# Designs tried in a protein design chat: VH-VL binders against q8tcb0r1to152. Part 1

Every score and structure here is a prediction.

Target 1, 152 residues: q8tcb0r1to152
Amino acid sequence: MAVTTRLTWLHEKILQNHFGGKRLSLLYKGSVHGFRNGVLLDRCCNQGPTLTVIYSEDHIIGAYAEESYQEGKYASIILFALQDTKISEWKLGLCTPETLFCCDVTKYNSPTNFQIDGRNRKVIMDLKTMENLGLAQNCTISIQDYEVFRCE
Structure headers, positions and changes below count from the first letter of each chain, unless a header shows other numbers; antibody chains aren't numbered by Kabat.
F, E and O stand for the ipSAE by ESMFold2-Fast, ESMFold2 and OpenDDE, each averaged over both directions (binder to target, target to binder). V2 = 0.75 x the mean of E and O + 0.25 x the DockQ between their complexes.
Where letters were taken out, [cut] stands.

## First folded at step 1 (VH-VL; framework fv_tixagevimab)

Design t1
Fold by ESMFold2-Fast, scan of step 1:
Structure t1 (fold): chain C 152 residues (1-152), chain A 122 residues (1-122), chain B 109 residues (1-109)
Amino acid sequence: as target 1 above (152 residues)
Amino acid sequence: QMQLVQSGPEVKKPGTSVKVSCKASGFTFTSSAVQWVRQARGQRLEWIGWIVVGSGNTNYAQKFQERVTITRDMSTSTAYMELSSLRSEDTAVYYCAAEGDWELLPYYFDYWGQGTMVTVSS
Amino acid sequence: EIVLTQSPGTLSLSPGERATLSCRASQSVSSSYLAWYQQKPGQAPRLLIYGASSRATGIPDRFSGSGSGTDFTLTISRLEPEDFAVYYCQQYGSSPPYTFGQGTKVEIK
């Protein structure tokens, strides 16, 4: 059977319109494929621009990569938060997939301004990133599920 | 697919230092993390520390922090553990271990060296 | 520091019997961060289970892991002669130190 997205029709249209109006094709779903960074990268590297959508109890947040994720290579990342029908965005800058989808900053010697930790099912953010996305100041968001889409 | 080969046994006097090597082959050494653990005869495994090969970042158990240094040499794909101020209680088999696919579950250790016996005696 | 306590210390069984080994953590450990190792005399440890329940490559299906929070279990459904060994649990959270339990010895009755 086909894997189905957690995005409502309305949220899907809002995200499509905001990030260029292109079709979203589901590449990875944590609850189906496993909450592991290796599985995510295996499915999502070399797929062109992607949209990562993270579902928590209170928020939908995520990251848009303007070019393909490739191991060890930088991609331009735009973070977003979706509140009702409004998108807040903040340009994170250049990140490798290994630093973006990472659970331990000591391992990769990377700043902690935004990281997606599939193993612990949490998003780690610094206060500046939370403020720029219009979020409450708790620095850690629990992941109920997350999905990565190819943008075509 | 990584294989780890450790240096041979060492007999040391109290107060001296020992340096054990762990040579990696088969997988990309630069994308791995290498941990060191020891086991005295009939005792439990005791974690000493680890090194992230690519960055050179290390972390040591508090018990060993003042006496242990973990390093690596990228050109020879070799990790090293040096333990100083040796005591009789340091007599143990020392193992290195590495994660084979660091992205899948980066902290479990599916490749182990054969072990190096370090004997500290007067 | 998370302390792992294994029980029983020694399990005396015959080939063909089921072995159930327990590992209790002093603090909650995500199931994603729990591994089990087998060690035979004179040998390095061998990874059996990672992520509390996933079998490592080449490990027979008679080995299974389960548990969450503070209580984890390794089960060997039907002991083979080669399964008599010492078994260790390990937690490997996002930050060290990574700690091992004291071991459970599975010995021939």
Scores: ipSAE 0.000, ipTM 0.469, lowest interface PAE 14.2, mean pLDDT 81

Design t10
Fold by ESMFold2-Fast, scan of step 1:
Structure t10 (fold): chain C 152 residues (1-152), chain A 122 residues (1-122), chain B 109 residues (1-109)
Amino acid sequence: as target 1 above (152 residues)
Amino acid sequence: QMQLVQSGPEVKKPGTSVKVSCKASGFTFTSSAVQWVRQARGQRLEWIGWIVVGSGNTNYAQKFQERVTITRDMSTSTAYMELSSLRSEDTAVYYCAAHEGSGYRPHAFDIWGQGTMVTVSS
Amino acid sequence: EIVLTQSPGTLSLSPGERATLSCRASQSVSSSYLAWYQQKPGQAPRLLIYGASSRATGIPDRFSGSGSGTDFTLTISRLEPEDFAVYYCQQYGSSPPYTFGQGTKVEIK
């Protein structure tokens, strides 16, 4: 059966309008396809611009990639937080998918400002990134689910 | 304290090849991209190409595509630029540059090597 | 590829004056991914401004950047003797090639 998004209709429209009026087509859902960054990348690389939406107990946050994820290639990443109907964004800059979707922090020998760890189901952020997104808690956010959409 | 240290100056004859090294320290080399640029005396910065360290994927400017090879060795945190079929017009200072991959801020290449002078003369 | 054109080619000013340097892109560049560099003779370039308007660590507040789309500006509000150098803009907004402008030389009048 078709995989359905956790986004409400209103949240979907807000995200579409904020990120250039793009249509959102669901490519990956952690609770369905498995919480492994490798599975996410297999489904989401070479799909054009993408929107990653992360659902926690108290927050909806994510990342917009302005161009296709490709192994080893930098993509321009905009982080966002959706609080009720308001989007806060922060331009993270250039990230490879391997550094953005990273579950082995020892390989890179230090944390980035933002990492999505599907294996441990957590988002790692520094305090400055949390402040810029209007968030106020510890640097680790637990992932209940996450979804990646192709933006058309 | 992030640093790129390049190999020393080279004097080469036309038709030979040169290989310049760029050793990284004090940051996460494996999450970085290293670009190479050159500058002839009194002239502009000219982009040669880049390498994504983690994958080894490269991209080269069309002008250099047939003569340049950019590589890296992750075990030594070193990037290399090899330019073949050298001409007198290749006489320039060659720079490597990177941005800090860990703890991304939206900024350009803030870490530069000191430059390597390559002189091509008969 | 995106071509960056800087103007003027040379700017002749005295210490204490304001310098305004222009960088124009052949197509739209996100302001988040435009940088300015300073280069002095015999030295590697130094990052001044990233994201069109954010000052790099250790850069004096007399340096400021502005602009969006295709038109970007670097301003030095009050030239110091050490500011006489060549300035380059660069775009780094997506996959390479990452391109530089041809430079603006700020020289003593």
Scores: ipSAE 0.000, ipTM 0.480, lowest interface PAE 12.5, mean pLDDT 80

Design t11
Fold by ESMFold2-Fast, scan of step 1:
Order: sequence, then structure tokens, then C-alpha cells
Structure t11 (fold): chain C 152 residues (1-152), chain A 122 residues (1-122), chain B 109 residues (1-109)
Amino acid sequence: as target 1 above (152 residues)
Amino acid sequence: QMQLVQSGPEVKKPGTSVKVSCKASGFTFTSSAVQWVRQARGQRLEWIGWIVVGSGNTNYAQKFQERVTITRDMSTSTAYMELSSLRSEDTAVYYCAADYDWEGSDYYFDYWGQGTMVTVSS
Amino acid sequence: EIVLTQSPGTLSLSPGERATLSCRASQSVSSSYLAWYQQKPGQAPRLLIYGASSRATGIPDRFSGSGSGTDFTLTISRLEPEDFAVYYCQQYGSSPPYTFGQGTKVEIK
């Protein structure tokens, strides 16, 4: 039935304003729809620009896709970290949804420096990506929940 | 949730080739890996090969490597298995099976097609 | 290639009894990548267990898997009428082929 976001009102407003003042409509929530990449992509492909928000114990991080996710097609991805009220962002570049939402780089023909592993509930990042987002080198990012919003 | 629907029965002459299709519906196909397995009447299941849909990477059993080609078409959410130089011992039911959400260290094939009977007779 | 040998070939039991099925590998199966399937005549195989001991979604609790290395077991704690079928193990952790055992037929006594 009804699904509610974990974003506080303040965090929702900050993210909406940062990514162009777009309205955020919740498409997927891991704790409700299941921590499976296939379920996420089924709900979020062909929906226009999207914002993925990942909740850990200590951090809120995520990805903004400038175009619709489409199976096997590249989208321009901007990574972000939200620390208190400050957003740090870094342009990751072109990724397919299958390379962004996976835990096994050998499954896909293009490496990424950032993977969202819903199944094992962790975010995989290289050192450069962690530094660009202002995160500690020895910080493990375990996923408590994650959500994907359509941006309108 | 995911359904796999295979193409219909085939009757082939020795020396020809057969191409069996496996159409996925219900979920995002590119998150899948698809394996192909066959079973001759009253015999064990025999693994042929698999494809990781997102990358197109394939892996074949050595017995079939020179005769089998596994492909996919993302636009139609369909996997294909083509077997050439058919012999009478290739008469079997051919199955596709998908691992939806194959990630890293854990994978399993929980969705199966209904099977396609391929009969090779002279 | 890893050869999987299942035993017994046929297991004759009554509803309510415990079934224990063995799958023995000729070499160690890496990371316990071993699956169990149920197959009834004219039907596709149905996944029961993956990763040697993880139950697939929708599979009743009476099915359990155990083992590692070369010796694996499927246990059905209390046979129901619908459980009389052929059972296959498959290894998928080594280099291909990802081989199947020859099957164990569980039949009504």
C-alpha cells in the first residue's frame, strides 16, 4: 500500500533544491520492495531523471541520473554525499544501471568506481571516489535502506 | 514474478542447426544470467552454457563449445541458444533458466522456462 | 570436470517419513556452490536449495540442505504426497561444465 520516505523534511528540501528544484516522487524503497537490483530497475527504468538516496548509520549518499535508466544504456551519473546540510558532489560519468546497481564488476564490461550492492547491503567505492565525496578512507558504507525518486 | 517462455517444438534433420528462444517477462532482463540445460528422455540434466545478460559474457561446456552459441537481445528481453551440426543424440528437451538479481558471490536459477522439445531424426 | 554422484538411485518411503539424499563430488566444490532441484515428469526442474544450505523462496521448511567440500545432503524432514519426485544436485562453483548428478528418485512404498 502506502510507502513513506526516510528523508527528513529538511533533507528532502536540500536535495530537491540542489538538483534543480525538482519535485521528488518515491518510486522504490528497499525495505518495502525488497533489496534486489532487479526489483529496483523494474520500478525505476524509463521514469526520467532519478535521485537514488542511500541511508547508512553515519551517512546519506547517493546518485543523480540526468536521464532515464534504460536496460543496457548509459546515463550521466552525479554522485553525492549529504553531511548535515552540506552536499558534496562528484561527476561519476556515464554508467548503465546494471553497472551502477551491482556488486560484481565481472558481470559487466565497464568498470565503475561506485556500485550499489542491494543484495549484500553495501556500497562499494574506490579511494578516489571516497575522497571526492569527503568520506573517511576506513568508513564502511553499509546500507540500512535506500530509495529512488523520480525528479519532476 | 519473472516468467520465461520458450519457443515451440522443433523437428530437425542431422547436420542442420536449431535456435531456441527464451523470452523473459515481468522483470528487468538485464539483471539476469541465463543458463541452458538439456535432458534426453529418461536421462539426467546436462548443462550446456550460460550468458550474463548485461555484459553478454558467455561460458560453455567443453562438450558443446564448438557447436553452441548463446546470445541475447535486450530490446526483446530474449535469450537464444543455437546448436549446430545436429546429431540424433541431441534429441532432448532444452530448458532455459534465469538467475534474477545475480550479484557477486551468490547466484541461483530460480526461474525456468517450460522446455522446448528438439527431435533430430533422419 | 567435477562428477556428481547421487545416492541412493531410488528411495522408497511412505508419507510422513524422513528422506535423506546424498550428492558426492569427485573434487571439492568451491564456495559451496551446490543447488538441489525437484523434477516431476513432464515438468521443468524446480529450485529447492542453493549455496548448499539456502532455501529458495517459497520452498517449505521441511526441505533443508547441508554439507561442504565433496559431501552434500538434501533432507526432507517429513515427506508430503507432493514430494515424490526425482531430485538432482548441480555444482556451479568450478570451471564449466556446471554438472548435474544423475538423480535420486523418491517413490512411494
Scores: ipSAE 0.000, ipTM 0.472, lowest interface PAE 20.8, mean pLDDT 82

Design t2
Fold by ESMFold2-Fast, scan of step 1:
Structure t2 (fold): chain C 152 residues (1-152), chain A 123 residues (1-123), chain B 109 residues (1-109)
Amino acid sequence: as target 1 above (152 residues)
Amino acid sequence: QMQLVQSGPEVKKPGTSVKVSCKASGFTFTSSAVQWVRQARGQRLEWIGWIVVGSGNTNYAQKFQERVTITRDMSTSTAYMELSSLRSEDTAVYYCAADSSYDFWSGYYFDYWGQGTMVTVSS
Amino acid sequence: EIVLTQSPGTLSLSPGERATLSCRASQSVSSSYLAWYQQKPGQAPRLLIYGASSRATGIPDRFSGSGSGTDFTLTISRLEPEDFAVYYCQQYGSSPPYTFGQGTKVEIK
C-alpha cells in the first residue's frame, strides 16, 4: 500500500539531526514511481525544503534544498555523503531543479558540478566535489534507488 | 500518433470570457508542460503563460496576469486557457504547445503544437 | 524581462545559398535555453532547434544552431524551396515570461 523508505532508523535520525531536526516525509521513490526526472519533480516541486537521498552499492549521497524546488527558480543546495554514521557536506550553491536533475549535460552546457541523471541512473560530479565529500576518485556513481523527502 | 488537438473557433463580444482547450494524445501528459502563445494577424508570437501538468504550477506573462487562468485536467489529458474581459485587441490565433519528452525537466522544449484556435472579439 | 531582437527583418536569397539568422538577447540567457521555430503561412510553428544547438527530431541537418550568452545564430546551409518561411527565436530561461523575437522572414529571390 504505502511506499516505505530504504533509510534505516539510524540513518534517518542522523540526517534529521544534521539538517536541523526536520521530520522526513517520503515524496518520491525511484524504484516505486519510476526513474525519471519528470515524475520526481512533479512530486517534489513546491513541497518546501527537501532532502534527496541516493543509494549506490557503496555510498549514500544526496542533496538538501533549503527552499522549495520551483520551475525555473534557484534553490540553495547542500550536497552530502553519509559514510557509516559520519556526514560530509559541501555547499554546491544555487541551482534550478532543471539543471540539478539533468540527463543531457552536453546539450545544455550545464554549469553545475553535480547532476542526478534519473534516466541513466547515474550521478555525475567533478573531482573537487568528490574530494570534498570524501569519496573515491570515480566521477560517476550508479544509482540503485533514490528517494526525496519533504523536510518539516 | 503524438498530437495536441484544440477546440474550435470562437466569436465573442467585448467584456466576455473565452476558454480554449488543448487535448493531448500519444504521449505522457503527466510529465509535460504546456505553454500558451497567441498571434494576431501579421504579428509576432506572444507568450501568454505555461502550466507544469504534474504539479499544476503556472506562470503568466505580466500583461495577462490579471485576465488569464491556465488549468489542466489530468484524467482527460487536457489543458485549458481562459481569458476574461475580452477586448478587440485579443483577436488572434491561440496555440498550445507541449514538451513530449519523457524527461521533460532535463531539457524542456516545445516540440508539439496544437493546430491553433481563432478567437475573434467583435461587437 | 528578456527582450529578443532578431536580424535581419527580411532575408532575400536564392535556392542553394546559405542563410544566417541572428537572435540577440537584452541579457544573458541561462543555460543556453534558446529555441528556433519555423512558421509557414496558416500553420502552427514547428520546432527546429532547442538548447541553442540541438536539432529537433525529423529536422534536416542543413539546419544548425549556435551561440551562447546574448548572441545566437540559426544557419541553413543550403536553402531549399520549402525553407521559405518566418523564423522565430524563443528563450525559456529561469525567469518568465518566456519571450519570442519578432521574426525573420526568409524569402526566395
Scores: ipSAE 0.000, ipTM 0.492, lowest interface PAE 13.2, mean pLDDT 81

Design t3
Fold by ESMFold2-Fast, scan of step 1:
Structure t3 (fold): chain C 152 residues (1-152), chain A 123 residues (1-123), chain B 109 residues (1-109)
Amino acid sequence: as target 1 above (152 residues)
Amino acid sequence: QMQLVQSGPEVKKPGTSVKVSCKASGFTFTSSAVQWVRQARGQRLEWIGWIVVGSGNTNYAQKFQERVTITRDMSTSTAYMELSSLRSEDTAVYYCAADTEYQLLYEGWFDPWGQGTMVTVSS
Amino acid sequence: EIVLTQSPGTLSLSPGERATLSCRASQSVSSSYLAWYQQKPGQAPRLLIYGASSRATGIPDRFSGSGSGTDFTLTISRLEPEDFAVYYCQQYGSSPPYTFGQGTKVEIK
């Protein structure tokens, strides 16, 4: 069964050029592999730098991890929003995969700035993050799908 | 006073290793990232690699990946760059520089810089 | 990797004149990750501009940066004697490696 990305060739080109011109290899697709953090982490940990792309009704946003995701280990995370052909980005800082892909802010001492909640199909984001990504103040992001790519 | 203070000059024989230190003071070391850069006489600045201090995660330029190791010691607020299998073309001044707000701010910059460490590789 | 090309290689001017230095990238660089440095002989680089246009703390307002995409400019509106030095641009993009231009030497005429 072929697993195909939701990225258009143009969006894929823009993301490749912005995040170092590397090839993108699809590791995980929520609608195919299941919207579960355990499945995502099993496929995406120890793969080197990764690009997570989140598709909502109105937006494409995501996170670039400069280092491999590893359980309990920090990776440097850069958030982005892709609006047509323009990328806005924001350096989130150090996150473990458990805090980035988390639905419970009381667990793992999760930051409230940005969380990818695949189980509930929503992105948790504070106002500062929305502003830095160029998103509308009253933005609600429900996840239609999300994909994780290995960058090489 | 934000400062990075580097170890003193080194004279090494080809095939040996050198380890340069970079001691931070005047800012929160754990929130920073430290890059290492070198410059041979009359040449451009050349990026070697960096370390995110809080996690210890590193990234190296492909040219140096097999020979360089960047580490840090949180208890002494010191970053290290070790370069192995030295060649005459490794003769350069080596600098460290810090992004002191790496984990906290979207917009980053590298300031302060260390004073530089001269490494001479000759037979 | 992103290659930064600076021009001119050498700029010969007198004190009081305006200096304009160019940095061109081989592919698009977010303006948030373009910096300019000044270096004098025997000294470490000194940060002048970060984020393409933001002056670093303590940097005089005669230094300004501009540009986006692949074309960036450093301008010194009125050269002072202490401004004669080599200037480097660096991209410290969202992902490493961080690369430098080859430098522009601003020398006294």
Scores: ipSAE 0.000, ipTM 0.485, lowest interface PAE 17.4, mean pLDDT 83

Design t4
Fold by ESMFold2-Fast, scan of step 1:
Structure t4 (fold): chain C 152 residues (1-152), chain A 122 residues (1-122), chain B 109 residues (1-109)
Amino acid sequence: as target 1 above (152 residues)
Amino acid sequence: QMQLVQSGPEVKKPGTSVKVSCKASGFTFTSSAVQWVRQARGQRLEWIGWIVVGSGNTNYAQKFQERVTITRDMSTSTAYMELSSLRSEDTAVYYCAAETVTTYEYWYFDLWGQGTMVTVSS
Amino acid sequence: EIVLTQSPGTLSLSPGERATLSCRASQSVSSSYLAWYQQKPGQAPRLLIYGASSRATGIPDRFSGSGSGTDFTLTISRLEPEDFAVYYCQQYGSSPPYTFGQGTKVEIK
């Protein structure tokens, strides 16, 4: 079976134009492939730059990786939030895929300011990151779905 | 030390329900996921379902979806599996298994309970 | 759902011999999410291998896993008396259900 994106044509065009104009090819969809970060990484490591798009009830947010995800290796990560046609971005810095796509909620002091927890269907981020992305303070971000695209 | 301790054996009549418990100790239960698996005598392992402890999210095998409910109580570090409308074919040993390491490279069910024998007979 | 088929159904071997067990999937499995278990009568399964090739803590070096895609192998390089048991593969890489194979019995010749 073909896997279809939740992105509208307009949102896809906006994201393509903002992150270098490259074609977006769907690699992973949580509702289809399973809400497990390990499944995501198996499909998305070694694919070049990727765009992760997270869908909540009220928000579309995500992460752009400038280099291939590789186990234990740093990639430059730019976070974004999309509100209608407006993109807010925040340069998160260097992250390994294991710390970015982390499900260890036993540590309140995460080594990253932003984590995508697919198994608990939550995005974890500090208030500074929320502010920089233009999100309401102390808003809850529950994952309805998330998708990863190869940017090529 | 890390362990999962399951409740004792059950003998049930057809049409009733059974609730099996699985108590965790020695690791951080709240970051774990627990799967339930059964095995009838001399038969293969059969996956029933799982629960992600932190969120309470569950997923069930289609065969059991209408009869099984998996829950947890974080205050007592205990997972539960309840199976309703029991039939003689449900006679099996029921196991719980947990992840003790939740990082990407070590995502696996490495800790198993001792099993609970459920006998369904008239 | 992914169906796992194990072969052979039974391996009859002597201590000191090499055992090779096959697990084949009806469709591709992420290699990070295939596990092998050992089960002895009356006991819970014991994890041997995860991620197709990684040995679990406390598992002897004689156990090794290999393979990717649809074709996976468990190898026991030199059978010890305690290794005569039933071995199961499980995939947990796709959306649930996380299915098991039928098992391979390794028995004394």
Scores: ipSAE 0.006, ipTM 0.551, lowest interface PAE 10.6, mean pLDDT 83

Design t5
Fold by ESMFold2-Fast, scan of step 1:
Structure t5 (fold): chain C 152 residues (1-152), chain A 123 residues (1-123), chain B 109 residues (1-109)
Amino acid sequence: as target 1 above (152 residues)
Amino acid sequence: QMQLVQSGPEVKKPGTSVKVSCKASGFTFTSSAVQWVRQARGQRLEWIGWIVVGSGNTNYAQKFQERVTITRDMSTSTAYMELSSLRSEDTAVYYCAAGPYYDRSGYPYFDYWGQGTMVTVSS
Amino acid sequence: EIVLTQSPGTLSLSPGERATLSCRASQSVSSSYLAWYQQKPGQAPRLLIYGASSRATGIPDRFSGSGSGTDFTLTISRLEPEDFAVYYCQQYGSSPPYTFGQGTKVEIK
């Protein structure tokens, strides 16, 4: 019914300040709208810069898109991890939303550099990306929920 | 199943433009992505850009971004690559390649290739 | 740009032998976007393998692909006369340009 973010006030302010002091407006929440990439893309494409926040058991990680997601078009992606009050970031580079939010990892045989798989509730990333974000050596993170915000 | 047929060879002067066509048959064109690749004699394949046919969205290699335009016409199932401000080093065979684009669910692959179009740029 | 380096440059073998071709990337490549192509003189490339290990339609089972991260391999288990050609790897991952290796020529000896 009413859509409430899982971000605490403190975490919201930290992320807002780090990504340019912009207001964060919730566009999508997996646990409310459904863990389906089609639903995510319907809500989040053509919305300008966005911040995706992923909640796992031990970590908050995510992706900042510098441009609007548009199907088949590249956006510049900055990955981040939020640990207590500190943000580690690493520039992933150019991704299309279909490659970043992949729901069909089993069709293509091998681990990707970074994927958010809402269908299987997993984030898959390589060791270099985990190291640069200050994360433990496990390359698979289980998703409890994830949210996408418009950055205004 | 799918077949791609490209337009015939072109001989152009430096500073002019060339537009190569790639006509698809035997499948639903609207669910495809089309990439354009060139190969100079004895050289490696070089990626130019791509188009997602259904949306019309394009991406180009930075090297070509100012000179290349990729378009499509869904009514004729044809993709086009136009390269402007031609110079002698643009002399190459230009290929189109197409494959399924699983909008919102999968990764493309390019299993159908055109026969190639020789573009010669000389003064 | 991601640079793909293929080795060896030339592989001289007889029909019936196994061919093993390497493709090494300068940085990690999602295997979902690694493909192998065969090209014969005067012809367009022909897709053999996509997603690092999936055979394209109509490709004989003697062709197989493997690898992840930066190291990828194309194997031809038993060379047939029609397999003598140039082989290219391509990545078409999340960042343009999508790049090709320089090719490995498999030639008859």
Scores: ipSAE 0.000, ipTM 0.497, lowest interface PAE 13.2, mean pLDDT 81

Design t6
Fold by ESMFold2-Fast, scan of step 1:
Structure t6 (fold): chain C 152 residues (1-152), chain A 122 residues (1-122), chain B 109 residues (1-109)
Amino acid sequence: as target 1 above (152 residues)
Amino acid sequence: QMQLVQSGPEVKKPGTSVKVSCKASGFTFTSSAVQWVRQARGQRLEWIGWIVVGSGNTNYAQKFQERVTITRDMSTSTAYMELSSLRSEDTAVYYCAADYPRGYSYGPFDYWGQGTMVTVSS
Amino acid sequence: EIVLTQSPGTLSLSPGERATLSCRASQSVSSSYLAWYQQKPGQAPRLLIYGASSRATGIPDRFSGSGSGTDFTLTISRLEPEDFAVYYCQQYGSSPPYTFGQGTKVEIK
């Protein structure tokens, strides 16, 4: 069902134009559907390319998946930060959805360069990733809300 | 503090149906998956099925597929399990359980209801 | 469907002894998706271990889990009186059905 995005018109157009000019259709909103990565992925797997947008007090960051999320399968992930009207991006590389959306790093026994932790409402990323996205050197960002869009 | 509270015991005749409720408090119900498990006296835990609360998607064990329906009401934070065409072999304690969000996979199940005794007898 | 087989069916031990419980899967299970539960008479199950080896909140360190592939183990290093119970393994993979083993009863000798 229709839920309202937190993106301003301007931010929505900037993200749409940067990621292939496709329409953005909202699939998931944490404050509406619940802050759990499993619920997010249930709604967002097999939907084609997706854009995840994370809202903190001071930042808008996220991840673009070039292929459908599917359990245990790699998707090419591009991280981004939106500062005013400018997008900084960095290719994270191949990542499975359970590694990218993980609230317990020990569960998957994988090193963390970037993780979206819906349980603790935090984004965890290493210093190199923050530097490449043009963010201040702070390796933990608190999540106020996050949204996933189908790019069609 | 986070808690699941189930409806009270039921005594049913063969051929009827039973609907058990599981009310959640103190956690993010919309982010949870709720599974239903039963246990006959002195027997093993038997998995019935589960529902992803946020999406409403369900999955049922093959044995129960034709007789069970699991639903939820997000406004009251309540999950339901309805079992039809009851037989004496369905006499068991029925549990609901909800997971703590630990990432992509649903489960394991951290929070359990107290159980509901369903007795099927003539 | 993945079938989990637990052994032994009953383990009779005294307080202070080590308990070793086995769970064998009919096909390979990622260690990320194996849990152990404790059930005392008249009570709902309690989560002990998830992800094959991670202790749940509030679980004493005498409980440990190990294993991979098809063979998993729950170890209780020094049995306390409150540990006499039935123990169940569960596979909770990304796709259901979520299956339980038949249980191992740990009883006082």
Scores: ipSAE 0.000, ipTM 0.504, lowest interface PAE 14.2, mean pLDDT 82

Design t7
Fold by ESMFold2-Fast, scan of step 1:
Structure t7 (fold): chain C 152 residues (1-152), chain A 124 residues (1-124), chain B 109 residues (1-109)
Amino acid sequence: as target 1 above (152 residues)
Amino acid sequence: QMQLVQSGPEVKKPGTSVKVSCKASGFTFTSSAVQWVRQARGQRLEWIGWIVVGSGNTNYAQKFQERVTITRDMSTSTAYMELSSLRSEDTAVYYCAAVRYSVTRGTSYYFDYWGQGTMVTVSS
Amino acid sequence: EIVLTQSPGTLSLSPGERATLSCRASQSVSSSYLAWYQQKPGQAPRLLIYGASSRATGIPDRFSGSGSGTDFTLTISRLEPEDFAVYYCQQYGSSPPYTFGQGTKVEIK
């Protein structure tokens, strides 16, 4: 079965161009493979640089990992927001896949700048991160779907 | 296995600052949070603050917010707690403790691994 | 902030006896995010129980935790000589600070 991305052609080209011109190959799609971090990590670890794209009602945001996700190892993470055709970036810094893709955030007082909670379908961000990405003032974004691409 | 080794005892004068280190060994430092707690002789454990190692994000107990800074150095796998404007009542054993993030454990903040403690004595 | 009150302050028991330690919270602890630690003189605390009832790696079956909301209990079913120590509860269910109880000392009769 063919799994299709939710990215429009234009958005795909904008993201590809912004993140080094590499081809994007879909590894994971929450609505198809299941919104569980274990499934995501199984499909996306050890795949080289990846681009995670998160779709909400109001925004497209995500994370670019410059190195392979590997359990217990940090990767350099660049957060982004795609507003219309403009990309805003924020360098999150070093983060492991287990901390970036949290398995359950039942508390909104997370100490991390940015967490992707597939189980509760929420992205948690602190106010400074939201401001640096050019987003509105609420710190929680509901996930409609999310996709992870290998960048090659 | 993560092991935490803290720096040695300190004797400081009131008004000065102390910086305690907590060195992690093993692979889990980058996917951990490190918190600092203290215990004065015969007293309760008191939470000071924590740092998420990967992001560098910190949170401090309100009592300590104006005097404490928690940092980490990923290249040396070391967390630091610096407490300024020391008072005699800051005399205590200071512990670092770490939790590794795990898909199966979620974002729980209980302490799996503890340093041996660092005695800080503040006296004139 | 949530205040944790432990009782009794001291339990004087003999090896082989059951120890029951209480921890009461001033407000409900979300998701039963409560941990129990053991501390021996001159040593750092050791994690026994997390999430109110989950035993930490390497902790013997004689240690068990229970409770929810504001009432939590640590039970040691058959005290061994090495179990005489001070025990602390900690909540991590609310925003920081992640507060500790004042401790219960389990001492030999």
Scores: ipSAE 0.000, ipTM 0.475, lowest interface PAE 15.0, mean pLDDT 80

